# VH-VL binders against DENN domain-containing protein C297.05, part 1

No score or structure here was measured in a lab: all are predicted.

Target 1, 138 residues: DENN domain-containing protein C297.05, of Schizosaccharomyces pombe (q9y7q7r449to586)
Amino acid sequence: VNEIPGWNDVDLYPLFRALSIPNILVLFEAALMEAKVIFLSENLGMLGYASQALLHLLYPLTWQGLYIPVLPRRLISCFEAPCSYIIGTLSYFFHMDDVPLDNIPLVVCDLDKNSVSTFGKIVRLSRSLRSKLQAHLK
Below, numbering starts at 1 at the first letter of every chain, in headers, positions and changes, except where a header shows other numbers; antibody chains are not in Kabat numbers.
F, E and O are the ipSAE of ESMFold2-Fast, ESMFold2 and OpenDDE, as the mean of both directions, binder to target and target to binder. V2 is 0.75 times the mean of E and O plus 0.25 times the DockQ between their complexes.
[cut] stands for letters that were removed.
The coordinates of atoms that the task and the answers printed are left out; those that the model quotes come from them. Centres of patches stay.

## First folded at step 3 (VH-VL)

Design da1 (from d8 with heavy chain S31D; framework fv_daxdilimab)
Fold by ESMFold2-Fast, scan of step 3:
Structure da1 (fold): chain C 138 residues (1-138), chain A 119 residues (1-119), chain B 110 residues (1-110)
Amino acid sequence: as target 1 above (138 residues)
Amino acid sequence: QVQLQQSGAEVKKPGASVKVSCKASGYTFTDYGISWVRQAPGQGLEWMGWISAYNGHTNYAQKLQGRVTMTIDTSTSTAYMELRSLRSDDTAVYYCARKSLYGNAFDIWGRGTLVTVSS
Amino acid sequence: QSALTQPASVSGSPGQSITISCTGTSSDVGGYNYVSWYQQHPGKAPKLMIYDVTNRPSGVSNRFSGSKSGNTASLTISGLQAEDEADYYCSSYTSSYTLVFGGGTKVTVL
């Protein structure tokens, strides 16, 4: 049952309550290909729970990009980073125009709306791999 | 009172450039982006791009890449849009609009600047 | 051609409901919850009526409502009034991190 060591040590419930399994798979695929991931919520705690859950789903792989669970308003220039990242921010501090267009795909996840928006090309896992992951997550 | 005030009408010859200004008042300029949208006579709306008033980063419509430049002057709370190598089909009313903080939409619009390109 | 498809015109009588469609693809309307609707009277700048598919800005009548199903967003105007006679435009973000508009719909109140 526990094919991924430590999977039970992280509370994944908040992520699975906020997002559908297909949307979680898009986030997982984005993280695997080292895209830019932005989490939006009006709830500060939700930003921390969701980003930690995503990082845990990558185990045993470790996230090599920039990671900021909650971005302070003074550090909004971090969205300009020309590298992969996982950044959470309160919905009311976020503007699309603060994120410059580049060759790294961008995924914006609104945790309050169960909404995932993809800009650029995200490479999807094969159908068989996605089926195995869905079975494991159920 | 939140408003965007645009510069006056311009008449240009083909090949010239035009620079339209958009002065913001009644809000914190650096908290919002400014978008530019144009409308040819009797035609629909066409998005040109936007600029962040916080960091100056821009995102332009693919069709206008290389011909348009958007800038800001935070000391005067003014955004600018310069369009180069003008053609007759650039004749349009040019609007600036504030990008809403919450909605990725344009909540406050300038009244428009008519740019006429003719020989 | 505009990037998003709208009917050229829609007409109704006072008190009726009308609906304007805005059809795109999975790379714009179908992929994102960032659909907006704008009202434009002749000689005036556009006015925001709906943002993020369903939300109304402060001051916009609840007679205006937005929805989306698949690749098609809709603006519904209930209790149609003479002042609603205008051009209406939809807009959406795209997968290439740009914004596109529909061709516009002329609403006539008969």
Scores: ipSAE 0.058, ipTM 0.686, lowest interface PAE 5.6, mean pLDDT 85

Design da10 (from d8 with heavy chain S31D N55K; framework fv_daxdilimab)
Fold by ESMFold2-Fast, scan of step 3:
Structure da10 (fold): chain C 138 residues (1-138), chain A 119 residues (1-119), chain B 110 residues (1-110)
Amino acid sequence: as target 1 above (138 residues)
Amino acid sequence: QVQLQQSGAEVKKPGASVKVSCKASGYTFTDYGISWVRQAPGQGLEWMGWISAYKGHTNYAQKLQGRVTMTIDTSTSTAYMELRSLRSDDTAVYYCARKSLYGNAFDIWGRGTLVTVSS
Amino acid sequence: QSALTQPASVSGSPGQSITISCTGTSSDVGGYNYVSWYQQHPGKAPKLMIYDVTNRPSGVSNRFSGSKSGNTASLTISGLQAEDEADYYCSSYTSSYTLVFGGGTKVTVL
């Protein structure tokens, strides 16, 4: 079956409201391979809701990396963690120079701009599966 | 019912390697990461590293980088920790523990494996 | 290099309340709400008593509670009982996202 549990759930609306379907698929693929994901927004609520929606989208898989829905500026060293994570932070205080690049791919998503930037290789779903998921999401 | 079963005690010479196993049961193995923690005789706890049970991604303590390797076998729901170039101060009880989703708390622990390094 | 600082021992009489401190820096205990407490009886594996500073796992007595102020986390045991006699360890995330443990505190019930 080609249906993902929870995709029709209200908990996914924050992602659909902020991001295009292709950008949502990149985040989904990044999370499936346990990459590093950073969410940016000027709105604290969006950081929490969007990251929770991404975790919901992974069902029945459980996120095993670090999860910090809102990272304060004073804890910026968390971006140096040598492991998979999903971290949200306010756009006002974020600088790419604070994030070292390592062997784990990094995806930076600006929720306010519908922008997804990828560093390193994200393993993509097969073309067939991507087409079916995109059609289902529409 | 949820449990982690570890392999038995080992005695090794300095310079040898040891590989400890940790077999999970009573839960979906791939849903939880496994951490390794050791305790030298009469001493406190020391975190060694973590492995994802799904993708096999690892994060090791800096002190052990280059000497430790953590792996998983999903077909047997078993995690492994191999420590190389053993020294006498590696003598310790080695525990595997199931990592919680948030905050890196360890909710289920194995009973421990005593590794003795002596000449 | 530096583990979290705990007192070597704490003692109390049955029914009394005792508190164990766990002091770090702004790069661990002070910086994160990811402090855990473990109880260890002789010859046994550690048991999780408190996670994320204040949360108690199912099956852990409500006599155990956790708190944090600045760089110091605390574990409080109320209504002290003989079976509480054990070693207690705190742990915290660090700014490099490794985990560190305190040196441990031996609790004695007099």
Scores: ipSAE 0.008, ipTM 0.580, lowest interface PAE 10.1, mean pLDDT 84

Design da11 (from d8 with heavy chain L101Y; framework fv_daxdilimab)
Fold by ESMFold2-Fast, scan of step 3:
Structure da11 (fold): chain C 138 residues (1-138), chain A 119 residues (1-119), chain B 110 residues (1-110)
Amino acid sequence: as target 1 above (138 residues)
Amino acid sequence: QVQLQQSGAEVKKPGASVKVSCKASGYTFTSYGISWVRQAPGQGLEWMGWISAYNGHTNYAQKLQGRVTMTIDTSTSTAYMELRSLRSDDTAVYYCARKSYYGNAFDIWGRGTLVTVSS
Amino acid sequence: QSALTQPASVSGSPGQSITISCTGTSSDVGGYNYVSWYQQHPGKAPKLMIYDVTNRPSGVSNRFSGSKSGNTASLTISGLQAEDEADYYCSSYTSSYTLVFGGGTKVTVL
């Protein structure tokens, strides 16, 4: 629907070019349940585009967790934060073992590979809600 | 020249502990992790765990939890792997390897340290 | 023990192509693009040949290529040469933040 406020102000094309709709839905579900989301790319611009697109898809909900579109290597300890977050980082600086597992589910999305990996339980949307959302994202 | 230099062969009795060292050179030690992988004679590779040289964070294989400890000494660019309560089936060549920034691959390997646990 | 299934041996003639499979589950090979392949000659440390399913480190021959379909990753060696005779191991990250190796495949060049 074109009447969603701000819908046309954010370019979603880079996200849809990088990721399949099923993978975008996993990210959306993770964000809705306030999980941890990590975006990986070798391209700084892609990290910004993808994270902003995900935040826009949550409207009218406002992301309440930590948000760092591009994490510098010197701040790698931010992955240890015991809270919900959306953090992007360059693929070549990323180590899975720098991210301690806790009771908050984690989703790692590699934007360059159209890959989404989940750690912990991500609650799926209902069939009807998923179908409506897929129709909206087409 | 990037390399990992391991300590020499060890012979231990059952119930003892062994501590293998891995000295890094030719790169910024704190920018990478160190993984430990062992290989029993004639057998395949078995991952033991990994340590971040940046913050000392560790992740151990479930089978070895409680028996293995990995540490780093940033002043000497050296990683250590200590295995306790040794059994004869711990006889293996123990490798340290640098964990690369790509995926979870190990791009540089030490030559290996043979640990023999004699009955 | 290793968790990933590889054939015990694969053989080929010089100049031919061979493929080694590495089969896991959706919680390792099928769930992530963190598959690596290692070559090991007798008495030597393993050497990284492929990382992140398809990528080659600098200095590895383009005769080596990797792929993945579902729960199975594959290493293909084209233009097989005598020096390729070695043991090959796959590895994958798991949903438990651990790493598992395959059982290894002995490649024989006839």
Scores: ipSAE 0.007, ipTM 0.558, lowest interface PAE 10.2, mean pLDDT 84

Design da15 (from d8 with heavy chain H57K, light chain N33D; framework fv_daxdilimab)
Fold by ESMFold2-Fast, scan of step 3:
Structure da15 (fold): chain C 138 residues (1-138), chain A 119 residues (1-119), chain B 110 residues (1-110)
Amino acid sequence: as target 1 above (138 residues)
Amino acid sequence: QVQLQQSGAEVKKPGASVKVSCKASGYTFTSYGISWVRQAPGQGLEWMGWISAYNGKTNYAQKLQGRVTMTIDTSTSTAYMELRSLRSDDTAVYYCARKSLYGNAFDIWGRGTLVTVSS
Amino acid sequence: QSALTQPASVSGSPGQSITISCTGTSSDVGGYDYVSWYQQHPGKAPKLMIYDVTNRPSGVSNRFSGSKSGNTASLTISGLQAEDEADYYCSSYTSSYTLVFGGGTKVTVL
């Protein structure tokens, strides 16, 4: 999970600017366990860069679930998909009622508010590994 | 037909405040944002800020932070922009514009409100 | 904030193609594909011509096209016509979650 700066073309700065380290770790843990992740923002740039940054943090693992960096309002039913996903959407079109809760844990991240809400059980990394990653991300 | 209707021209003295209104029609007001852009005589466009009609969240240009307030009245589908402590260099045409769903573009514009600040 | 750099004026004859540049930095034009172009005739409100670098709204002539290379976005008007004479402004999203406009370019049809 250790990243080498400059190894990839992905800019991680927007994610670290928008979210605290503890919130980034929750997103990382959710993605590792193949949960559902929803990014919310009023800015399209934040949706694209945050989701790309999360995928970059998973290296060398590759995301196998559904990935939609910006979901159009007409496709809001994609939130009902019975599979792991990373979906970003503009805050204007998002209501929790559009997302049925199933056996796959869900994390909703509001990038504009530095807010992460979890639904279901997110499997945490061991205390020692979490501490090491937290120090590395600083 | 989608349109934004702005309030009429204003003449103010330095130190006064002005509040410009922008009434939306022809679309679901709470599914978009409203941006405010001004243009001084013979000058270019200057972005002032943006408000979400969905949740009321605002972003203001740094230059105007502390002097500008943007608000929404969802019951009348109207956005407001109030600029305080007016100076002569605030003389401009003030536009409201709808923020695009698929970018940071403004797809529908009001006709503009001329605000003149003079002694 | 800092304005994007556009040439003050560009001129052409009817039927020619002209290009207007819009230069920023890696924290605005170069960092995001959120560049828009607006046309403004005297006494009128601006009209959206291009959004997200290359996309045209419905009703905008296909003579207008947008592109971007590095920190510079460009608007190209092909088959220049008299009614294209106007001021043109670019805008871009910034890394500060704000929006910035270019200084504007006056297009003259000779």
Scores: ipSAE 0.007, ipTM 0.528, lowest interface PAE 11.2, mean pLDDT 84

Design da16 (from d8 with heavy chain G33A A53P; framework fv_daxdilimab)
Fold by ESMFold2-Fast, scan of step 3:
Structure da16 (fold): chain C 138 residues (1-138), chain A 119 residues (1-119), chain B 110 residues (1-110)
Amino acid sequence: as target 1 above (138 residues)
Amino acid sequence: QVQLQQSGAEVKKPGASVKVSCKASGYTFTSYAISWVRQAPGQGLEWMGWISPYNGHTNYAQKLQGRVTMTIDTSTSTAYMELRSLRSDDTAVYYCARKSLYGNAFDIWGRGTLVTVSS
Amino acid sequence: QSALTQPASVSGSPGQSITISCTGTSSDVGGYNYVSWYQQHPGKAPKLMIYDVTNRPSGVSNRFSGSKSGNTASLTISGLQAEDEADYYCSSYTSSYTLVFGGGTKVTVL
C-alpha cells in the first residue's frame, strides 16, 4: 500500500508536544482496540489537532467509532453512546459523572496536564510493535 | 458569592423519608455536577452519589442504591437529595458539594444539614 | 465508609513537616490521577486543599503539597502551624466511576 499522504512531523507535533511517548502509546493502543477516548483541553485548537493526530497514527486502519473533535455542551449525551468513540471537549465543561460505565474501556486524556487515565482493560501492543512505534515517534 | 445553601435540620422517625435541598447561587447551575456526602457523628465522610444538572445523569453509591434519589430544579437552581426508609444509622450531617472546574474534586460545599433519625 | 487507608492521627510541633498517607488499590489511588485532600475543622464543612494529586487551589497555603507513589498518595504540611490542627480526608475516583474517602486523619499540633 502507498505511504500515508501528507504524513510528516507536523501532523504529530501537537500530540507529541502535549504528551509523553508512553501516554501516546496508551492512546494508540486504546484506539486500536476500539475503546472510548476522551480528550480534554482548555484550548479548542489542541482538541482538533490532537484527535486528528491520533487518527493519523492509525493509518491504514480506519477508525470505526464516533469521532467528535470538539463536543458542545448541548450534545453531552453523546458520552452515553454505547460504542467506541474519540470525543474532545473543553476541560471546563467536563464532568467524570457525565460518562456512564459500560463494557467498553475508557481512556481520559488531559492534554494540558500530560495525563492519561484508563478505566477498564486496554490491550497492549506487542513488544516489537511498541518498540517500532516508539522509535518512529522520537 | 458562589455558594450552596442547604435546608434546615430535620428530625425523622425510622421508616420515614427526608428530602434535603441545596440552592446554588453565584454561578451557572447547569455547568457543574453536584455531589452529596454525609458524615455520621464522630465518623468520616461517605460519598452518596452525584447528579449532573446539565443532563440529569446520576450515579449513586451501591450501598444506597434503591433508597436514594437525586433531582434538580433548573428554574430555582436547586438540587435535592431524598433518602427513603430511614434507619437510626442514617443520622448524619448531609453535605452538597460542587464539582470543581479545575479538577476532579469538590471546591464549594454547603454548610451541611443535620438529619436525626430517632423514635 | 472508608475504602482508603489513612493513619488515625499524626502529630507534630510548630515549624515541623508532617506527612499523611492514603493507601488504596490500582482501581482507585494507583490507577488514576484523581486524588483530592480535604481539611475539616470541628463543626465546619470540608475545605478542598489539593486536587488531582498535586494541584493546589487558589488561596491554599503553599505549605500544603500532594504526591503519589504507586497505590499511596501523600499530603505533606510543611512549617506546621496551630491552625492546621484539623481532620484531613483523602478521596479518589474509582474504576467504577464512584468516589471513595479515606477514614480521616486527625492532625494535632503539639
Scores: ipSAE 0.014, ipTM 0.625, lowest interface PAE 7.5, mean pLDDT 84

Design da19 (from d8 with light chain S95T S96R; framework fv_daxdilimab)
Fold by ESMFold2-Fast, scan of step 3:
Structure da19 (fold): chain C 138 residues (1-138), chain A 119 residues (1-119), chain B 110 residues (1-110)
Amino acid sequence: as target 1 above (138 residues)
Amino acid sequence: QVQLQQSGAEVKKPGASVKVSCKASGYTFTSYGISWVRQAPGQGLEWMGWISAYNGHTNYAQKLQGRVTMTIDTSTSTAYMELRSLRSDDTAVYYCARKSLYGNAFDIWGRGTLVTVSS
Amino acid sequence: QSALTQPASVSGSPGQSITISCTGTSSDVGGYNYVSWYQQHPGKAPKLMIYDVTNRPSGVSNRFSGSKSGNTASLTISGLQAEDEADYYCSSYTTRYTLVFGGGTKVTVL
């Protein structure tokens, strides 16, 4: 059975193709706790698809933070925002030195490499709920 | 050809300052960061900090905060690292390195600049 | 001294596989997938061998591989060769957006 409201209505196709189930769970957990999420890809379409999929995973919750599916290089200072965000950028424009660490946890996801790196504490879902989510994503 | 060219060796007295340069070529300078790493004779690597060539944002190792300043000159594709109030334990080879697009990795390194601090 | 713990030395015979560990905490190695490994020959600048725990730059032999379990990252060198004799350093990001290095491991090919 579906343990999370709206789960069956979420288009997870882009995330399923790019990321392992454990990595999808980290992104979901980060979004639930209103952390900072950065998506990296060499493909503009992937940035849009993956970020939209993550937003839909939150239904019926609505994302309250900043959302920029593709960040223009001239707006790189947006990474310094002192608030929760979901920001995508092309991999070749991204440098960790552009992202100051603060009291809001940060997750950096490289969609092309199936890698997720966490900075700060991400509150994990219970083992039972994570197990059920993994079963549904298989 | 991608490379980082560093300034020549320096000999300084305690209390002086040293400024090492790192000139980039063969890539778009403003698309990468420059990190500084030092190595005392016979010792391991020690990270000093990095600077974004795009916006000049810096982050320094806590041990060196207040003594180090990193700057860039985009017109010459050159990064600089200035270390003040030199002590004998600052004697080291100082490397500049290009920060890759992935995490903390440094994919291109300069050959190093030996800074000797002695009375 | 160094924030990340590496063995001071590791030795192996030609053709053998060796592994170098790099142990940190949940606030660096355990918390992030931003672990890199560098090879340094005497008198030379370090060379990037592995980035983001497992990824190998172009031009680096597939005999070098990286992994991570909990708070410990590992560099494995298979088919050990004389040219692999060098110092190896791990590095990781920290919760303070700083970078730390391990103390280094001297690899000796017997």
Scores: ipSAE 0.007, ipTM 0.548, lowest interface PAE 11.1, mean pLDDT 83

Design da2 (from d8 with heavy chain H57K; framework fv_daxdilimab)
Fold by ESMFold2-Fast, scan of step 3:
Structure da2 (fold): chain C 138 residues (1-138), chain A 119 residues (1-119), chain B 110 residues (1-110)
Amino acid sequence: as target 1 above (138 residues)
Amino acid sequence: QVQLQQSGAEVKKPGASVKVSCKASGYTFTSYGISWVRQAPGQGLEWMGWISAYNGKTNYAQKLQGRVTMTIDTSTSTAYMELRSLRSDDTAVYYCARKSLYGNAFDIWGRGTLVTVSS
Amino acid sequence: QSALTQPASVSGSPGQSITISCTGTSSDVGGYNYVSWYQQHPGKAPKLMIYDVTNRPSGVSNRFSGSKSGNTASLTISGLQAEDEADYYCSSYTSSYTLVFGGGTKVTVL
């Protein structure tokens, strides 16, 4: 039943097909602590699905950082922003040297490879809460 | 067939410069980077630096900063590594290797170029 | 010397499992999930065996597996075979936006 506004409007299947549950939890933890999240894919549609799914998982919390589902090449300097963000970009245009490491933790997620890399301190959910959340997402 | 073809062996005197080439084929050159790794006889691997074939951005190992220059020629799909002020310690096999633009692993390697520095 | 610490040698018998460690700091192995492992036979270029800590490239035997705990990454070779006799190198991304290699481990199949 649709008790939460918009609950049935976002398809989470593409995200769960692309990423393991442990990797989804890392992204969720990063978003909760307002880290920097970069999504990489060779598929524009996947970038949209993954970022929208991540934002949906935060409900009722609202993402307050910068959000760019697909970053245009002309705006590559947005990776240098000194603030929390969720940014997606095509894998072949991206390089780690385009992203300066700063005091805000960074998570880079390659949706095509089911790979999540963390830079800096990501605050993990308690073992108990993480186990319960994994059971519900399974 | 994806491959990296390197130039032939070089013998140089101390103080000279050497420029090694690495010609890519079988893939879209500008979608990857090229890393340079050297190995002195009987020793381990040492990373020298990396260049993006997409935008020409370079990142060099601190020890070699000021002596190494990496360039690309997109018209021939060729990467170059120039090492200046050669010392006997620079005697090594020099490898080029393909690096993903969003990763840090080297999946395709050249056969290596032996550079011998001797008086 | 090398930035990452590996044992100089590891040996095993055919069919056994061996593990090679690669120890760094929180500024390389401990800080990032960009650990790779390379196999090198005498006179040949290195071959990528593992990338991003645990991932195998297409064509690499599933006998090779990677893991990481804290500042130490490990390469495990199960069902050891004669052709596995080689030098193995780990590498990691660093907080200085550079890459470093371990000193290498000679694997001997007895």
Scores: ipSAE 0.007, ipTM 0.577, lowest interface PAE 8.8, mean pLDDT 84

Design da20 (from d8 with heavy chain S52N; framework fv_daxdilimab)
Fold by ESMFold2-Fast, scan of step 3:
Structure da20 (fold): chain C 138 residues (1-138), chain A 119 residues (1-119), chain B 110 residues (1-110)
Amino acid sequence: as target 1 above (138 residues)
Amino acid sequence: QVQLQQSGAEVKKPGASVKVSCKASGYTFTSYGISWVRQAPGQGLEWMGWINAYNGHTNYAQKLQGRVTMTIDTSTSTAYMELRSLRSDDTAVYYCARKSLYGNAFDIWGRGTLVTVSS
Amino acid sequence: QSALTQPASVSGSPGQSITISCTGTSSDVGGYNYVSWYQQHPGKAPKLMIYDVTNRPSGVSNRFSGSKSGNTASLTISGLQAEDEADYYCSSYTSSYTLVFGGGTKVTVL
């Protein structure tokens, strides 16, 4: 019996429907190392479900950074926070120039395009562990 | 009718400054960014920088060494690009372009403003 | 920081497929999925043909396609037509959130 942490807590379908397994793996690795994660979508529900799915994949680890499932335009300065975060925003309101480079790696995930872009070094899981996780997620 | 309308051609002497305008229409100005790209006669495209129309944040190309300033006026939906300490090699067509939020690419372009720097 | 490397020219006959390469480094083309391609006819402003490596804007012919492998992005034009004769530029974001253009490729339809 193999169980993915958090599988029974929330519907993970939105994340697995929107993203390929390799892209989910990058997001998982980014969250494990407490990087900055930005989710983009045209759909508010997708932003909420995908970010919740990522948090639940971390169980039993608890996310220690900021978590804002949908960021209002008026709070765009939150992208400048000097800490780990998971922030979702509507694609139309996102500009790369709003996110300053710092010592925390950044991952930008466009849920509508199955696209993940990394800025800085994301520490990868070992090859064997990545292979096991990919097989488990199939 | 999404469009960017640029100011007219200018002739400047070396050492002068030029300020090019780019008036947006047909969309919500503050939901996009404006990029500036120049092209010297017979040469390729050179990115100068962009400005976020919502918060005024700017990113400039290193080559321009503090000679460029980009601003916005939300009341008129207009972006401006000022280039100071002009040299003859600043002679170029200057384009403004809308930074697309869907692709982080430039989806709508102005027609260009010719700036000639000569004695 | 340095301009992306494109061939100076590429030529083909009507109906042929041609490919334009755009080579950078791991700090631009290789590191991010923010590669765009622009078409420029003489005396005209550039027109967006491809964004985010593979995506076509509304109104762009499906004869145009984009791809990326490692540090090299490619624009492919299938079924080459006379009106495709133009200069083509790639662009990419960099690790500093700046943008860099390629040197440009002149496409000639023989």
Scores: ipSAE 0.013, ipTM 0.595, lowest interface PAE 8.1, mean pLDDT 84

Design da3 (from d8 with heavy chain S31D H57R; framework fv_daxdilimab)
Fold by ESMFold2-Fast, scan of step 3:
Structure da3 (fold): chain C 138 residues (1-138), chain A 119 residues (1-119), chain B 110 residues (1-110)
Amino acid sequence: as target 1 above (138 residues)
Amino acid sequence: QVQLQQSGAEVKKPGASVKVSCKASGYTFTDYGISWVRQAPGQGLEWMGWISAYNGRTNYAQKLQGRVTMTIDTSTSTAYMELRSLRSDDTAVYYCARKSLYGNAFDIWGRGTLVTVSS
Amino acid sequence: QSALTQPASVSGSPGQSITISCTGTSSDVGGYNYVSWYQQHPGKAPKLMIYDVTNRPSGVSNRFSGSKSGNTASLTISGLQAEDEADYYCSSYTSSYTLVFGGGTKVTVL
């Protein structure tokens, strides 16, 4: 199926406003392979909206990992969880050394800068499938 | 004032170990990480690894994996870097540096510790 | 193999602008917006000049600016002054969570 259910929902707009389609595809691929995803923004609302939009893009798949839309600094140990997660936090509280290097790939997305950084190996969709999804999302 | 004070110069023989200290002051030690960077005479900078002062987690450069250990002592706000099985090409100035408030960079640096490895 | 490519030296006259390049791959400079630039005078520790590609720490002159295009980051020094004569190093995070430095560029003020 080439069509993505829920694609035309208004709640996806924050993600598309903040990020280019290629960067959204990296996040989608990371979520599909159950990687660790960290969203950064100076705007608390953006953290919630963007992470929810990513979860909606996975339909009909259900996210099985940890999900924390906004992580307080006092709970920074949550970044050490030995499992897949989607966690958002304010940019100025985030430090890379708070996240341990393990066998689960990490994607850090700065929503304010349209920037996606990957650590470890993210399994990419085939060029053909990625091109079809990119065209459909556009 | 924020500063990092490093231990004094060391002279070691090949095969020995060296442990360099880095004492932090002027900020909340456990809120930041400490990185170690070395520089051989006349050469460029080489990253060795970092340690979180919050939880003691470490990440080391692959070239040094198995030879380096980084630790912290929160009671004295001090970070340590121990390098084992020293070789002559380990001769360098060793710097500790604080991970910045600003993001993923090092904003405060120690003055460096010269480690000379000779026989 | 893991070092970023910088020119060995760059020179300019007082008041001119110079640019230092820092070239990596899609697994470091091209993949992340965590590029920093450090200034080092002889016998001194490095000083942070630019972080996260474009940002200046408090106390760093606005004559220093950073940018990035593809796999190449650049440091530009406008209104070149005698005290700018130093070695400059770029650094970037890698896909393996490690940090790599460039080989360094000696800036000479003629």
Scores: ipSAE 0.069, ipTM 0.688, lowest interface PAE 5.5, mean pLDDT 85

